Miniprotein binders against MMACHC-like protein (cblc-1). Designs and how they scored, part 16

Target 1, 261 residues: MMACHC-like protein (cblc-1), of Caenorhabditis elegans (q7z144)
Amino acid sequence: EMSHAESIKRVVDQKLSSHEGFESHMFKIGSYNEAVGESSPFALPYDDSTMALLILSTPDMFDVAFRKWVVQKTMDFGSFDEVCEMVSSPIQSFLEDRLEIMSEKLRKVEENFEILHDYSMTPQRRPKILMQTCGHVAGAAFYYQPCHFQEDGVTWPPAGRMGPNLKFIGLSLHPIYGGHFAFRSVLIFPNVKIPEFCEKEPRPILTASEDVRTALEKFNYNWKDSGFRDFGNPTRRYSTTQMEFFGRPVAERWEVLRPWV

## First folded at step 7 (miniprotein)

Design p34 (from p0 with N11L P13L K46I)
Fold by ESMFold2-Fast, scan of step 7:
Structure p34 (fold): chain B 261 residues (1-261), chain A 84 residues (1-84)
Amino acid sequence: as target 1 above (261 residues)
Amino acid sequence: DETIRITIESLDLFELEYAIRELLEKAKEYGLKIRFEVEWENGEYIIHVTIEGLDPELARKIAEEARKIAEQYGVEVRFHVEDE
């Protein structure tokens, strides 16, 4: 079964390649369910030994794969302005297109699988899966949770910056990319069992509690300036174009890409 | 007719749930149909909301409601009104 799981991963890796800015990380559903709690609404209804693959994107996804997609769509639609008019969510559209191409090939090796996206929500509009927990469980990135960095006698997070019921959320850092990466999808294979598979432990990059709290504050209060991404001493970073794209209001993002065509 | 395009941004899907639910309740009160799509990008969740077929007065009123909801839940809301 490990042989079959490895064949599945090879197919995924061929279509979502590291050269085009993707990583896949294998884990067991049971490891994820243990981490979130079996009684949690986020626990997934699959056997503990069920195979899953976490997909994340690295900087090259934007600068290599997405750029090629934008150029191709411009040719397909006849002009850049036509693409801008017809495609409202370029990154999401690109990822859906690429995942469908991957899925067509994958179905030839394993016909039964489910894809959960980072934006997938229940009818109650809650996340179907906790991506940061998947990243930690699969050993892909270290997930820093605010509750683990509370100190007795210290008021944290700072008062006056929270709306009603607004929660301070955690941050994941990648050993190579710091915060210059994004979780994208989880593939689940209900008929593939990998009971002997052991996930690697995620390496904590940021070890001083004060540094973790500073990173969490930067993430929760100032994520738009992307300063949080530089915690953990990353060796690879999002390009200037990608940072500009993400830093623009959604309606203005297409104009950042015009020089590509 | 006017079309309102609303973008709601937050790191926290639970806070987006509250904002979206309240916006949907307002839309029902005005007899409006709303379309929305969710995207995760730039370390945040982005909700794209489209409301079509509004007269100018109603468009301005719903935009003001969206602004109040954004302030209440600590989420950023942007809206654009187009003549359709």
Scores: ipSAE 0.000, ipTM 0.267, lowest interface PAE 12.2, mean pLDDT 78

Design p35 (from p0 with N11L F14W E17L R21E R35E K46V H48I R78E)
Fold by ESMFold2-Fast, scan of step 7:
Structure p35 (fold): chain B 261 residues (1-261), chain A 84 residues (1-84)
Amino acid sequence: as target 1 above (261 residues)
Amino acid sequence: DETIRITIESLDPWELLYAIEELLEKAKEYGLKIEFEVEWENGEYVIIVTIEGLDPELARKIAEEARKIAEQYGVEVEFHVEDE
């Protein structure tokens, strides 16, 4: 029943709260499978009415929840330098800690669930789930796919700018955050069926094809400068600290956080 | 003995897949076993590849191959060589 699905979502929302930079969006597995194609290798082997929750992070995740986590870990380890030595992947470690806390509470309401991360891969090294398609299906963000924005008689994307095996990838934009958000995980509840649930359609953020192409080019060619994130005139943006953190080489990221402690 | 940690970053898992497949093939050519971990960082796929037990000449060759692969597949590659 929907009442059970609503109880599940309440527990998730309590532990992954909007105040700490998280959103959850409910969808049916069947809606996702329809979007990727039933015969696609990305289709998931669950009944069409199976409940799923897409989890994404917003700017406050970094500046509020992650900052608290860094401060706490510094206290737990005794120094910032010790945390830097022991934890190589701070965002991943933070998310794993937070998801485990959420999972402990969630198991009391629904024991059987699976978590698919945006980095989860099959043995063939394919993503287990296409996060941008989930975002579009759940109505959380609008997914702009390059194939929808080809111009007749024009070569696009420009030849020779990508490697021989690289594809021009799509971009999702959030109605509030533009590109200042990230898909994090999908929770699947095999024993929870929501056949009457209807996802809302995502609203397009960019309407002019040239603006979409420019955003896609910024994303694919210049993603590290974060310029693509500002398409759609977001009202909330990543902080200077967050942009600096993700703009630096991985080995230099911890030093960006030193002023927090 | 040297240890190489190679960090590969991309927004596209397919870019990482191709880069990793090339690195695995090069490692096999040199008779090496490698380990890797997949991490998620703010909308990016990050793969950390660790190769241990390298002499300095072999470490240099692997670093050169990693740079060539980065250029070929348009991925960001960093490596750190540590003396063990």
Scores: ipSAE 0.006, ipTM 0.333, lowest interface PAE 9.6, mean pLDDT 79

Design p36 (from p0 with N11Y K46L Q72E)
Fold by ESMFold2-Fast, scan of step 7:
Parts: sequence; C-alpha cells; structure tokens
Structure p36 (fold): chain B 261 residues (1-261), chain A 84 residues (1-84)
Amino acid sequence: as target 1 above (261 residues)
Amino acid sequence: DETIRITIESYDPFELEYAIRELLEKAKEYGLKIRFEVEWENGEYLIHVTIEGLDPELARKIAEEARKIAEEYGVEVRFHVEDE
C-alpha cells in the first residue's frame, strides 16, 4: 500500500529534512535491478516491487546541520579542543547520530528495514549497491557514463593517463546542485511493496556531448579542485569552508571548523 | 609473511572504484593476497588495503606502486607495515 510507503517517507523526511541538507527519493528495487542487469553481481535479492529510499546530502548538510552538531558537541564536551580530541571522524559521527535518531522514529512505523551505505561492500570486495545507477533510477540525478560518449576515430579519454584496459568512471549531476551533493545511503523495506509507483526520469543536466566529456575529464583528472561540480549552472554550491575541510588531510580538518565556535 | 596495510582516503566515492580496480590488477599480476576494508570517515571513503605475500619486499613495492597510482587519481594513501 502506497499510503504506508508515503508514511515511511514522511518520517524519514522529518528527520533527514531538506532544510538540513538531505533529500530522499523513492524507487522500486526492480527498477534498479533492471538497470544493473538481473544477472549482475550488483542486483539485489528482493522482489521487484520492494520499496527503497535513496538518501543524498546537499550543501546545507554541512553548513546547517553539521555546523549545528559541531556547536552542540562543543557545548556538551566543554571545549572545542576536547571535541577534537574525543571525536576523530566528525562527519561520520554526525551522520551516525542523525541516522540513529531517524531509525528510532522509523521503527515505530516500519520495524523491518535495511540501510546500505555508499561504502557498504560484499565479501568479494564489491560495493553492495551502485549509487550512481540508483540515483539515475530514482530520478535524483543524471548519471553520465563514459561509454556513451566514445566516438569512432577519436581517442578519448586522452592517451597516457589511463591504463590499457581502464576507463573513466561516471559522473552524476543534480538538477539544482550540479556536482555539489553526495549519495549517502539507501533504505530498503523488504515488507513494503509499491508496484504502482513510477519513478520520475532524471533531468539531463548537460545535453552537448562535448560538455559531458569535459565534465567527465575534470571529474576524473582534476576532481580535487571541484571545478566539475559547477557544470549545469547549479543554483547552490558547496561553501568554501566545506571545500577547504575536505581538501585537507583528515588530521587537519577539525581546525577548519574552529571559527564555528 | 609480512602484512602491509594501505589506507586510501577520498571524499568522492566514485574514485574508489577506479583505485580498487588498479590495486586488484597489480596484486593479481604479482600473485599477492589483497584484502579491503571500506568505511565512511569524515565525509569521505576510507579504504584500508591489506596486502599479504610470500615476499615482503615485493609486497612493499606493490604497495608503493598502488600509492602512486591512487595519488594520480587524486586519492590520498597511507602506508602502514604490520608484522605478525
């Protein structure tokens, strides 16, 4: 029943809200499995009509929700230096706290669900879920795959920067945020069936093949400068603070946040 | 046997797949055993790569090559040597 699925999504959206930098996008497991191929090792062992929710973060996750979390933890621990000493992984700790709060409320509406993180892997060392394919299927972002932009008689990507059998990895662009977003997790509800649900089609942010190739090259070769994130004329961007934070070695990241307290 | 652990950090999970493939191909070529532990750390993927081989110096050379390859793709690598 769609009403039950909608109740689940409302609970998730209340705890992972858009004003705090989160989006959730509903999709059917069967739509994802069709996209990766039923015989693929990435296919998930659930009925086609099984409900899933893709969770992604937008710039406000860092600048609003995470910032509030840092300020609160500083108060709780008594000083910024104590938080730095006791919490080695601030973004992970923040996300774990937020997901636990969400899970507590969600269990009251639907007790049986699984969370797959973007870092989740099989025993064979493969990702449990292909997040970019999931984003495309759910209509959350457009996934540009390098194989769709090869041309006969043209050497691309440029020779000398890839191994003999290696190729570019793909890039997803959000209709509002361009590349200023991140896939975070997928929630799966094995006992909730949504056979009548139809996913929206993702918006093609870039239409010219040369623009896509340029974006893929900047992503694969120069991703640390974040230039690729600005393709598609995004209305919101990661802040300079967020870019500086992730541009620093892990041990130096807390110092970027000191001005927040 | 000497165990070498490599930690790879990337704030963009898409770089993970490429770095992992190159590491797997190198390990395969040299007949080494390779293990991965992947976790989300500080808004980025943190990959712990453990390479175990019969020849400790060969394992160290492969770890160094893997580090250089990952750095070419904008992934930071930490190199740790662990003995039994």
Scores: ipSAE 0.000, ipTM 0.253, lowest interface PAE 12.0, mean pLDDT 76

Design p37 (from p0 with N11L Y45W K46I)
Fold by ESMFold2-Fast, scan of step 7:
Structure p37 (fold): chain B 261 residues (1-261), chain A 84 residues (1-84)
Amino acid sequence: as target 1 above (261 residues)
Amino acid sequence: DETIRITIESLDPFELEYAIRELLEKAKEYGLKIRFEVEWENGEWIIHVTIEGLDPELARKIAEEARKIAEQYGVEVRFHVEDE
């Protein structure tokens, strides 16, 4: 049971390696469903003991794996300008290619699995899975929710910074990367049961409530400057190239990558 | 011509679904091309809507429609109008 689960994780880790900027974190579907609420539309229709793997990317995904992919696609298409014309969403295309390569190997060990992407939506345009909750449940990152940081007698957010109905989005921080990471997908294995598996507790990266509030404000009000990513004393950060890439409108992002070829 | 950036946020996915659906239909009524940029960094999602090539009167109408949609579905909609 656990041996099979560990074999699955080993195959995934070989194709989505830490060297190339990926992490996988095992969790039980039941742990996620308990966190979101069983009656929630985000609860997943699998047995509580069902194995899942959360996949996230680290800075090396962009600078190592994605860079190699861009170089290879430029060779395949014959020029960088051809790739730019034919591929409108380079990160998504790269991830789809890498996940397909992983899937081909994974099917040899466990043929029945589902992949939910961070961009996966129901026909009603709802996300299929709440990635921040997955990250917290799997112990991969600490999910700071705004409602947990209200203090009686303290005005927060500061007056004039919110409209009447503005809702803060929560923030996840990684113990190594702070905010310099992204949740990418969840693999679900309906036929693999891991009832004895216990997820690790997520490490609280920020402990002072005021620091959490400041991080949430930076994320919600100033997310484009990426200052929020530096909370938690990250030892590794997104490169200047990656920051420039995501700082540009989608149509202008390819130009950032031209020096790679 | 003006460029309007609209940010739609909600922790309620039903509110987001209905607001996005109505905004798309209003854009079609005005013959506008809308670009969506979805950021799901850290597992939460922020939807950025960019509408380009608007004259000031059309920009005002779109802002008014978006405010009505926001009020109807209880979502937050923010507008950023960029200089000519």
Scores: ipSAE 0.005, ipTM 0.230, lowest interface PAE 12.4, mean pLDDT 76

Design p39 (from p0 with S10T N11E K46I)
Fold by ESMFold2-Fast, scan of step 7:
Parts: sequence; structure tokens; C-alpha cells
Structure p39 (fold): chain B 261 residues (1-261), chain A 84 residues (1-84)
Amino acid sequence: as target 1 above (261 residues)
Amino acid sequence: DETIRITIETEDPFELEYAIRELLEKAKEYGLKIRFEVEWENGEYIIHVTIEGLDPELARKIAEEARKIAEQYGVEVRFHVEDE
């Protein structure tokens, strides 16, 4: 019943809290499968009424939760330089720790669940789940697909000044955060059925086709400057520290965090 | 025939996706046989890209093009030209 599904979501929300930069969004597997197509290789082999929970991160994930994690790891290892030497992938290590904490608590309420990460792959090297489609289906963000924003008589993407990307990927924009968020994982609960649940509709952040095309071009050609994240007039944004961290080559990222300790 | 093995290491899923897409498009542009294998090791995505059936000069050209694309997205890559 829905009461069990809400109890599960409550536990997840307590461990992946909004104050620490996380959101969870409930959806039915059937709603996702309908969106990708039931015969699609991306359709998931669960009953249509199966509960799923999309997890995304907001700016406070980096500035609150990740910062606390870096400070704690510095204490645990004895120095910041030792953490830098021993931990090559700080964001992934942090997220693994948080998901394990959440999982320990969650198992006490529902023992059967699966976690699909945004990087999870099938044996055929396909993503196990299409995160942008999940975000749209769950009502968490609006997914702008390039094929939906052509205009008659307009050549797009522009020829003769093409950037490095010839095939555009789509862009999801959050109603509060614009592009200042990231999809992280999907939790699936095979034994929890929510047939009466109805997902909310995602809010269309950009309404003019030209604005969508400009956002897609900024995302595909100039993502590293983070200009694309500001489409839709977000009220909350990634900090300059977070933008600098992800704007640097991997080997230089730890030095951005040194002022935190 | 030469084989190029490219190893890409990144903790950022967005950089991973962009680098793979660019490498795929360049491989198609040159009509090459290309394979991807993705591993997760020591907290990082490790992508092994294999490009096969090249003469040595074309192999070097493709490796250099792939390196430029990876650098554009800030992805750490390692290139290995088998038997150079």
C-alpha cells in the first residue's frame, strides 16, 4: 500500500536530506517504461506498479554534505595531504559513503531494493537507466530533447561554425535550480506496488524554442563554463567553489578544497 | 594492422558521456572498428577504448585527435598504441 511506500520515502529523505543537498522523487516503473517504450532495450523488467525513487543532488550537496565529509576524512587520515593521496575520486567516495548510510537504515524498513547509478551499465555497455527520462517522468526536472526543437526553415545545429559535438544530447532543467543539480541514482523496490500513485507533471522552465536551442548549444559546446546552468532564472546556484572544482582537470580538483580545512 | 588502446579515467559521469560521444563520432568519421569496455576501479570510471585495423600513421592521427577531444572536456586519458 501507499503507506509503506511513504514510509520508505521518509527514511530515504531523512538520510538524504534536502538540507544536505538531496531530493527524492517517487515514480512507477511502468511510467518510465511507457516513456522509453516497452520494447526498448532501456525498459526495466519490473511490474508496472513497482515503486521507484529518483535521487538527485542540489547545490547544498557539495557545500554542506560533501564539505562535512572532506573535513571528517581529513581528521580520519590525519591531514588533508594524506586524504588527497589516498582518495582519487572524492565525489564518488563521498556518495558511496552516504548511500551506504542510507541503505543501512532503509534495510530495516524494506529489505529488498536495488540501486541503479547514473553510470550503471548492462553487459552490452548500454546505460541501465536513462536518467533524463526518469527525471521527466518523476516530475523532478524538464527534459529538453534536441529533436523536439527544430523550426521549419532554420538550420540547426548551426553549420560552418559547429563545435566539437555533432550529435546533441538533451538537457534537463530543474524549476528551482535550473542546471545546478545532478541525477545520482534510482532506487527500485520490487516488492512494493503503488498502482494508485500519480507522478506530478514536470514544469516547462523554458517556453521559447530559441531559448531551448541556445541552452542546448551552451550545454553541448560550452558546458565547462557553466553558463547553461543559469537558463530558467534559477533561484539557487552552484557555489563558485563547486563550479571551480568541476571546471578543473581531475588532478587539480583537491586543491580547490584546501580552504575547507 | 595496428591497434590503439585508450584508457579514460574520470569520476564525473558528464565528462564520461561527452568524451565517449566525441570518440564515437570521430571513429565513425574515419570508418574505424571501435570497441568500448567500462570498468569501475578504485572509485573511478575506467573506459577501455580499442580501435583496430589501422595503418601506423592513421593510428597516430586518431590517437592525437582523441587526446584533443578528451582534453577539451577535462577528462584524464591514457593512450597506448600497441606495437607502435
Scores: ipSAE 0.000, ipTM 0.234, lowest interface PAE 13.1, mean pLDDT 76

Design s1 (from b3 with R11L K18M S75L)
Fold by ESMFold2-Fast, scan of step 7:
Structure s1 (fold): chain B 261 residues (1-261), chain A 88 residues (1-88)
Amino acid sequence: as target 1 above (261 residues)
Amino acid sequence: SDEDVNRLAQLIEELLEMVYELSNQIAETGDPSLALMIWELMLAIEDLATKVHELSKNGNPDAINQILTAFQEILEKLNELADRISEE
């Protein structure tokens, strides 16, 4: 029943709030399976009407939720330098903590659910779920696939470090955040069926093929400057602190956060 | 030729180890595409391994150059991913 699905989403949204930089988007497993192809290795072994929730992070995740987490960990360990020494993967540690808090509350409403992360892989290093496809299916972001933007008589992609044996990676753009967001997890509820639910169509952020090709080139060739994130005229962007953090070598990232404590 | 095939197989093993190391770090990047990038590199490396295996059965000098070209393309993409994770 939709009422149960709505109760589940309400609990998730309470713990992964938009104010703290999270979004959840409901979709049916069948809609995802249709998009990837039923015979695809990426098709998931659940009934078509099975409920799923896609979880995104927005800029406020870093500046609000992650900042609070860093401050709290500094208090817990007694000093910022101790946190830096003991926690080598701060973003992953933060997300694991937050998802566990969410899971504790969620289990009281629905005991059976699975969490697939954007980094979840099979032993063969195949992603367990295609996050960009989930974003498109759920209507959360528009997924631009390079194969849809090749034209006869146009030499594309141009010569560069990407050779004929490597593919251009697709790009997802959010209607509010452009490229200033990340896919984080998909929650799957095997015992919750939502056959009446209809996903909304994703908003096409870029409409001209030339603009899409330019965005894909920036993403694949010039990702370091983060210029690709600004396609689609986003109204909200990653902060200067977040851009500096992700622009630093991993070993130097903690120092970006010292002013927070 | 067996020595050449063994060297190419060793180079492919080195690419696989690099992909495995990078895949364990992707959670820290905040990038929604990195799992897919790693998957596509794995597919390209598996394709190279298949071609090296075929070369061991059916010698073809032109295939060696094709394998080396693909190896360089994969290595450059792996270096780009390493840069992205470390942001050197």
Scores: ipSAE 0.108, ipTM 0.542, lowest interface PAE 5.0, mean pLDDT 84

Design s10 (from b3 with L36Q)
Fold by ESMFold2-Fast, scan of step 7:
Structure s10 (fold): chain B 261 residues (1-261), chain A 88 residues (1-88)
Amino acid sequence: as target 1 above (261 residues)
Amino acid sequence: SDEDVNRLAQRIEELLEKVYELSNQIAETGDPSLAQMIWELMLAIEDLATKVHELSKNGNPDAINQILTAFQEISEKLNELADRISEE
C-alpha cells in the first residue's frame, strides 16, 4: 500500500509544491494518537496504520504562491481596491482555493480523504488536532514544550506575565526555517494503511535548556518583534513584506500588498 | 451576593464571546500556536465559570480574589491574542 501512499503524496506535492512554499510530511495516525494519549480527547478516530499528510507553509508560500493569487484576483475583480473590499480574509481565501484545486486532482487517485485545518475546532473551541504534536511525530519540526524545561525550585516562566491560571505555550522550530513557517492542515486517508511506514525523528534544533527557555520566553512575551522565529539559525526567513503584513492591524494588511499589483 | 454572582457570570459570557470572535480570525495570522492558545483560554474560562458557580456555596473569603485575579489574567491574554491577530 506504500505505492498507493506514495502516489497520493506525489499528487499533493505537485499542487502544494515546495517551490510555492509548501511541505507535506507523511505520518501514521497511530503515531499521533500514541503521542497525545489513546484516551485523550485529541485522539483521532482512525486505525493506527491510517495514512496522514501534514501540510506546512514556508516563506515562499507568501512571496510566491500568495502573491500570484493576489495578482490573479486583482485581474479577476478588475481592480486591487475591489479585491480589498470583497475579500476580508485573504490568507484563508487563498488557502481554501489552493486546497480545492489540490482536492480536485487528489480525488482522481483517492476519493476518500478528510482535511483538518490548523484553525479547525469543535463547538467547544477545542482544536480538532494538535498541530505542534503532529509536527513533532511527523518529524517536520521539533516541538519544545514548557513542561519539559520546568525545574523544581526555579521560578520559570517569570511570574506576572502568564499568571497561575494560564499556561506558557510551546514552540515548534523547523530545521531550515526556524520559526518562519506555519502548520496549515492535515490530510487523512481512512482507506489507506501504511503500517510499515516509519516517521523520521524530529531534529532537536536547540540543545541547551537555557536557549530553549529563552526561545519560549521570546515566543510568549515578545512575539510581536518576531525574534523568536530566528532561533535555530534559519537559512530562510519570512520576507520584510510578510513580516509587515502580519504585524499590521487587519484593516491595514491589504495596503502592504498594493506594490504587488 | 446573588447580584455579584450574576455580574461575574455576565463577565464570563463576555469573555466567551471575545474568544469566539478571535477564533474566527486565526487563519489569517500564520501562527501555528493560535488554535492551542484559544483552547487554553477556553479551559481557563471554564475553570473560572466553575469557581463562580461555587462562590455562593463555600463562602471562602479568598474565592473572590482568586476569581478577580483569573479575570485579569484571562483579559490580558485575550488582549495579547487580539494584538497577535492584529484586531484593533
Scores: ipSAE 0.115, ipTM 0.555, lowest interface PAE 5.0, mean pLDDT 84

Design s12 (from b3 with S33E)
Fold by ESMFold2-Fast, scan of step 7:
Structure s12 (fold): chain B 261 residues (1-261), chain A 88 residues (1-88)
Amino acid sequence: as target 1 above (261 residues)
Amino acid sequence: SDEDVNRLAQRIEELLEKVYELSNQIAETGDPELALMIWELMLAIEDLATKVHELSKNGNPDAINQILTAFQEISEKLNELADRISEE
């Protein structure tokens, strides 16, 4: 039973490798549904023991895998300027190519699976899956929710008496990468049941409530400078090239990559 | 006042419409942090709408200042995210 699940994960890990900036984390749909609440609009319509894999990207996705993709496309099209003209959404095109390669190999082991992207939405225009909750459930990252760090006798957030969730957005931190990672997708395998599987507990990266409050303040007040990503003493960080790329308006992003070719 | 509460509710509805419009653009940006922040803002704005509705039923003068502060912070963050998507 678990042998089949491990075979599926092995195939995914071969195509979405850690060396090229990806991680997969196994979890049960029931564990996610319990965390969001069975009555929640975000509960997923699968049996509790259904296998899922959370896919996230690390800094090497951009600097290794995406860079190789850009170089290869430049060779295929004959020039960097031709790629820029023909491909309007480089990251999206890269991810679609990589997921298709992965899917082709995966179908040989398990034909029936679904992919939910971080941008997937319901007809009511809500996310199909709450990625930060999923990350916490899968043990991939610790999801710091502002409401858990409101303490009697402590004024936080500074000024006012509102609950933190009216003002503050939560933050997930990875044990290796701090905030230098991103949730990308969830693979669901409706015909694969893993009732014996137990997710690992997410590691609390920050141990002091004051440190958590500071990280949440940096994320909510100063997110543009990316300083919040450095909480938890990450061993690797997004490169200056990646930060510059995503810091620019969409139309200006290709020019950041010219030095790669 | 009831008139102030109704005006605030209308402004919050406009913020929800803006976040829904931005959601259509997330996939093409390839920016997962933008996706995460837009979805989190949507949830925060919906929570704020619930708080405004509660204020209309059980008036609390202190609560209106807290709601206005939250509205301002959320609105500023939404505009910052919208600017990231824009062509310039």
Scores: ipSAE 0.540, ipTM 0.762, lowest interface PAE 1.9, mean pLDDT 86

Design s13 (from b3 with A35L)
Fold by ESMFold2-Fast, scan of step 7:
Parts: structure tokens; sequence; C-alpha cells
Structure s13 (fold): chain B 261 residues (1-261), chain A 88 residues (1-88)
């Protein structure tokens, strides 16, 4: 079935291309379930050898594909102000449009697949999938988890530093993009089995415990300045426009894009 | 009092509405780690609702203090989540 899995990935890569700011990374559901724990509420109800494909966005998604989408929507609606009024969630709307175009082509090769978005939740607001764990398992990005580090015989983050109102969250770093990327979706193919497939280990971009702690502290305490994204010396970074866009409250983001039209 | 319990129940509904409102914005952030914060808030609110229900059956001054502390903690976490969504 590897030839079929490769054909599926090829179709996805054609429609979610690297030139337009997307990456796909293959993994087995069993590898993910092992990482989250098979008794975990995050374990997925598919056979261990089931094919899955993680979709990431890179900087070019915003500056190339999303920009093109905004320009086209402005033409379709007749004005930028009409788009702003009619489309409250531009990133979600863009991604749903692009995934539907991809899905139309994909159904010609494999009809049965599920899409889990990075924002997919159960009615109880439990995440349907842990994207950072998927990234690590698929070898796409190293997931630095606070619970895996110790300093001077104490578990980090040390007691008293977190406070009751701040839970330390983990950080994923991409070997090329550092923190200048995002998890977007996971495609699951219940009828495609890839038991022979072996995922690549993710590159540990930061190796010294001190560097990992500093990166996690920047991500948790100083996330507003986006300095955490530059750990790992990324060769490609989010543009000034993208940084401005995501740095603003959702209601104020459209105004960042006005110069595009 | 019954009036105090009713007020606490209304405050829980307000917290849930805020969580749902913030949840609707997650797709625009590009940061799935925020979903874990939402889930933790939902679990905390469910625990808070259980404590308020228990208070309605058994009056206990210690339980009231625990409930008020939990409301403050959840409100502060909601504010942090709102900040992270707004400036992702």
Amino acid sequence: as target 1 above (261 residues)
Amino acid sequence: SDEDVNRLAQRIEELLEKVYELSNQIAETGDPSLLLMIWELMLAIEDLATKVHELSKNGNPDAINQILTAFQEISEKLNELADRISEE
C-alpha cells in the first residue's frame, strides 16, 4: 500500500504546495497513539497502521496563497470593505476553501478520508487531536514539553514560578522555520494501511537544557514580542505583514491587509 | 442563601459563554496549544459547577471560600487566554 499512500501524498502536495506555503508529513495513527498514551482521551479510534498526513503552513501561505485569496475575494465581493463585513474569520475561510479544492482532487484517488483541523474540538471543548504531538511523531517539528526538563534536581517549571494562573505550554520548533510556522490539519485515511512506514525522528533544534528553558520562558512570558519564533536560527521568517496581522485582536486584523488591494 | 446560589449559577453560565466565544476565535490564531487552555478552563468550570451544586445541598463556609477562589482563578485564566488569542 505504500505506492497508494505515496499517490495520496502526491495529490495533497500538488494542491497544498510548498510554493504556496504548505508542507505535508506522513505518520501512522499508532505512532501518535503511542505518544499520547493509548488510554488517553486524545488517542484516535483507528488501527495502528492507518495512514495520516499532517499539514503545516509556512510563511509563504500567508504572503502568497492567503494574499491571492484576499485579492480574489475582494474582486468577488466588489470591494475590500464588503469582504471585511461578510467574512469574520478570514484565515479559517481561506483554509476551508483551499482544503475543499484539495479534497475534490483527493477524492479521485482515495474517497474515504477524515479532516481534523488544528481547532477541532469535541462538544466538551476537548481537542480532537494534539497537533504538537503529531508534529513530533511525524518528524516535522520538535515539540519541547516543560515536563521533560529538570534543573538542579527539580522538575521544570519549578513550583512557585508557574503560579495558579499560568500553565506552561510547550513549544514546537521547525528545522527551517523555527517558530515561523503553524499546524493546520491532519488527514486520516482509515482504509489505507502503512505498517512498513517509519517516521523520521524530529530534529532537536535546541539541545542544551538552558536554551530549551529560555525558549519556553519566552513563549510563555514574552510571547507578544514573537522572539520565541527565532529560536533555532530559522532561515525563513514570517513577514512584517503576517506578524502585524497575528499580533492584533481578531477584529482589527482585516485593516492590516488593506494595502494588498 | 438560595439567592447567592442562583447568583453563582448565573456567573458559571457567564464563564461558559466567554469560553465559547473565545473558542470560536481559535481557528484564527494558528496556535493549537490554546485548545488545551480552553479544555482546562472547561474542566475547571465543570468542577466549579459541581461545587456550587454541592453548596446548594449543604451550606459550608469553607466551601463558599473555595468557590469564590475558583471563580477568581478561572477569571484570571480566561483573561490570559483572551490575551493570547488577541495577540497570537
Scores: ipSAE 0.538, ipTM 0.786, lowest interface PAE 1.8, mean pLDDT 86

Design s15 (from b3 with N24Y)
Fold by ESMFold2-Fast, scan of step 7:
Structure s15 (fold): chain B 261 residues (1-261), chain A 88 residues (1-88)
Amino acid sequence: as target 1 above (261 residues)
Amino acid sequence: SDEDVNRLAQRIEELLEKVYELSYQIAETGDPSLALMIWELMLAIEDLATKVHELSKNGNPDAINQILTAFQEISEKLNELADRISEE
């Protein structure tokens, strides 16, 4: 029953807390498989009633949880420069540490689960799961797909930008954070069945087709200015430090964090 | 020629190496659309490899120009993906 699923979610929420910049959203694998198509390479080989939890990060993940992690690693290694030398992927390393702490507690209530990251790929570099679809299905964020805003007799997106080899990219908007959030992982519980669970509908942050097209164009053509993140009037935004961190080439990102130590 | 086909095959391996390098960097972004871009690029490179293999069996001069155009398009998209990962 749902009581076991709720116990699982409580443990996850205790270790990936909202005040440290995390959200979890429950959904059924069958709901996701229906959305991607059963014959899609992205369909997952689990029963329709299998429990899953989508994990999102919010601005406080960077400014609270990740900052604490950077400070702690600096103490552990003895200097900031040593952390920079030993840790090439700080966000990934931080998330792996936090997920392992969560996993140790989670195994005490349900020992069989799989973690798929937003970066999890097959050897062929196919994403193992479509996170934006998970967000929509779980009701966590509204996923605006370009194909749903194509109209007969209207040329859109504007010709010549993406070419025939790349698709115009969809955008997910969170009801509180707009585009100031990220998809992090999905937990799958093969032995936990929630057939009676009904996902909430995602809140449509933009309702007018023209506003959606404008947001999609900003995301596809002007992502560098981050203006797309402000659609939907978010109440919280990424900090200046986080924007600078992600705005730099990967090799230069550690220097943004030096003032934290 | 066999040497021309081998040169094109080498260029495909270079594109694959770049895609793999960028795929490891997306872990730092939290943007799943970048993972889809990597997948689309892999599919485009696989299609390109098929065309190069077909060229080795039947030397159609028009196929060479199509292959070279596809290399240029894929290279441009790889550069765009790199920009999106770093948000430079």
Scores: ipSAE 0.520, ipTM 0.775, lowest interface PAE 1.9, mean pLDDT 86

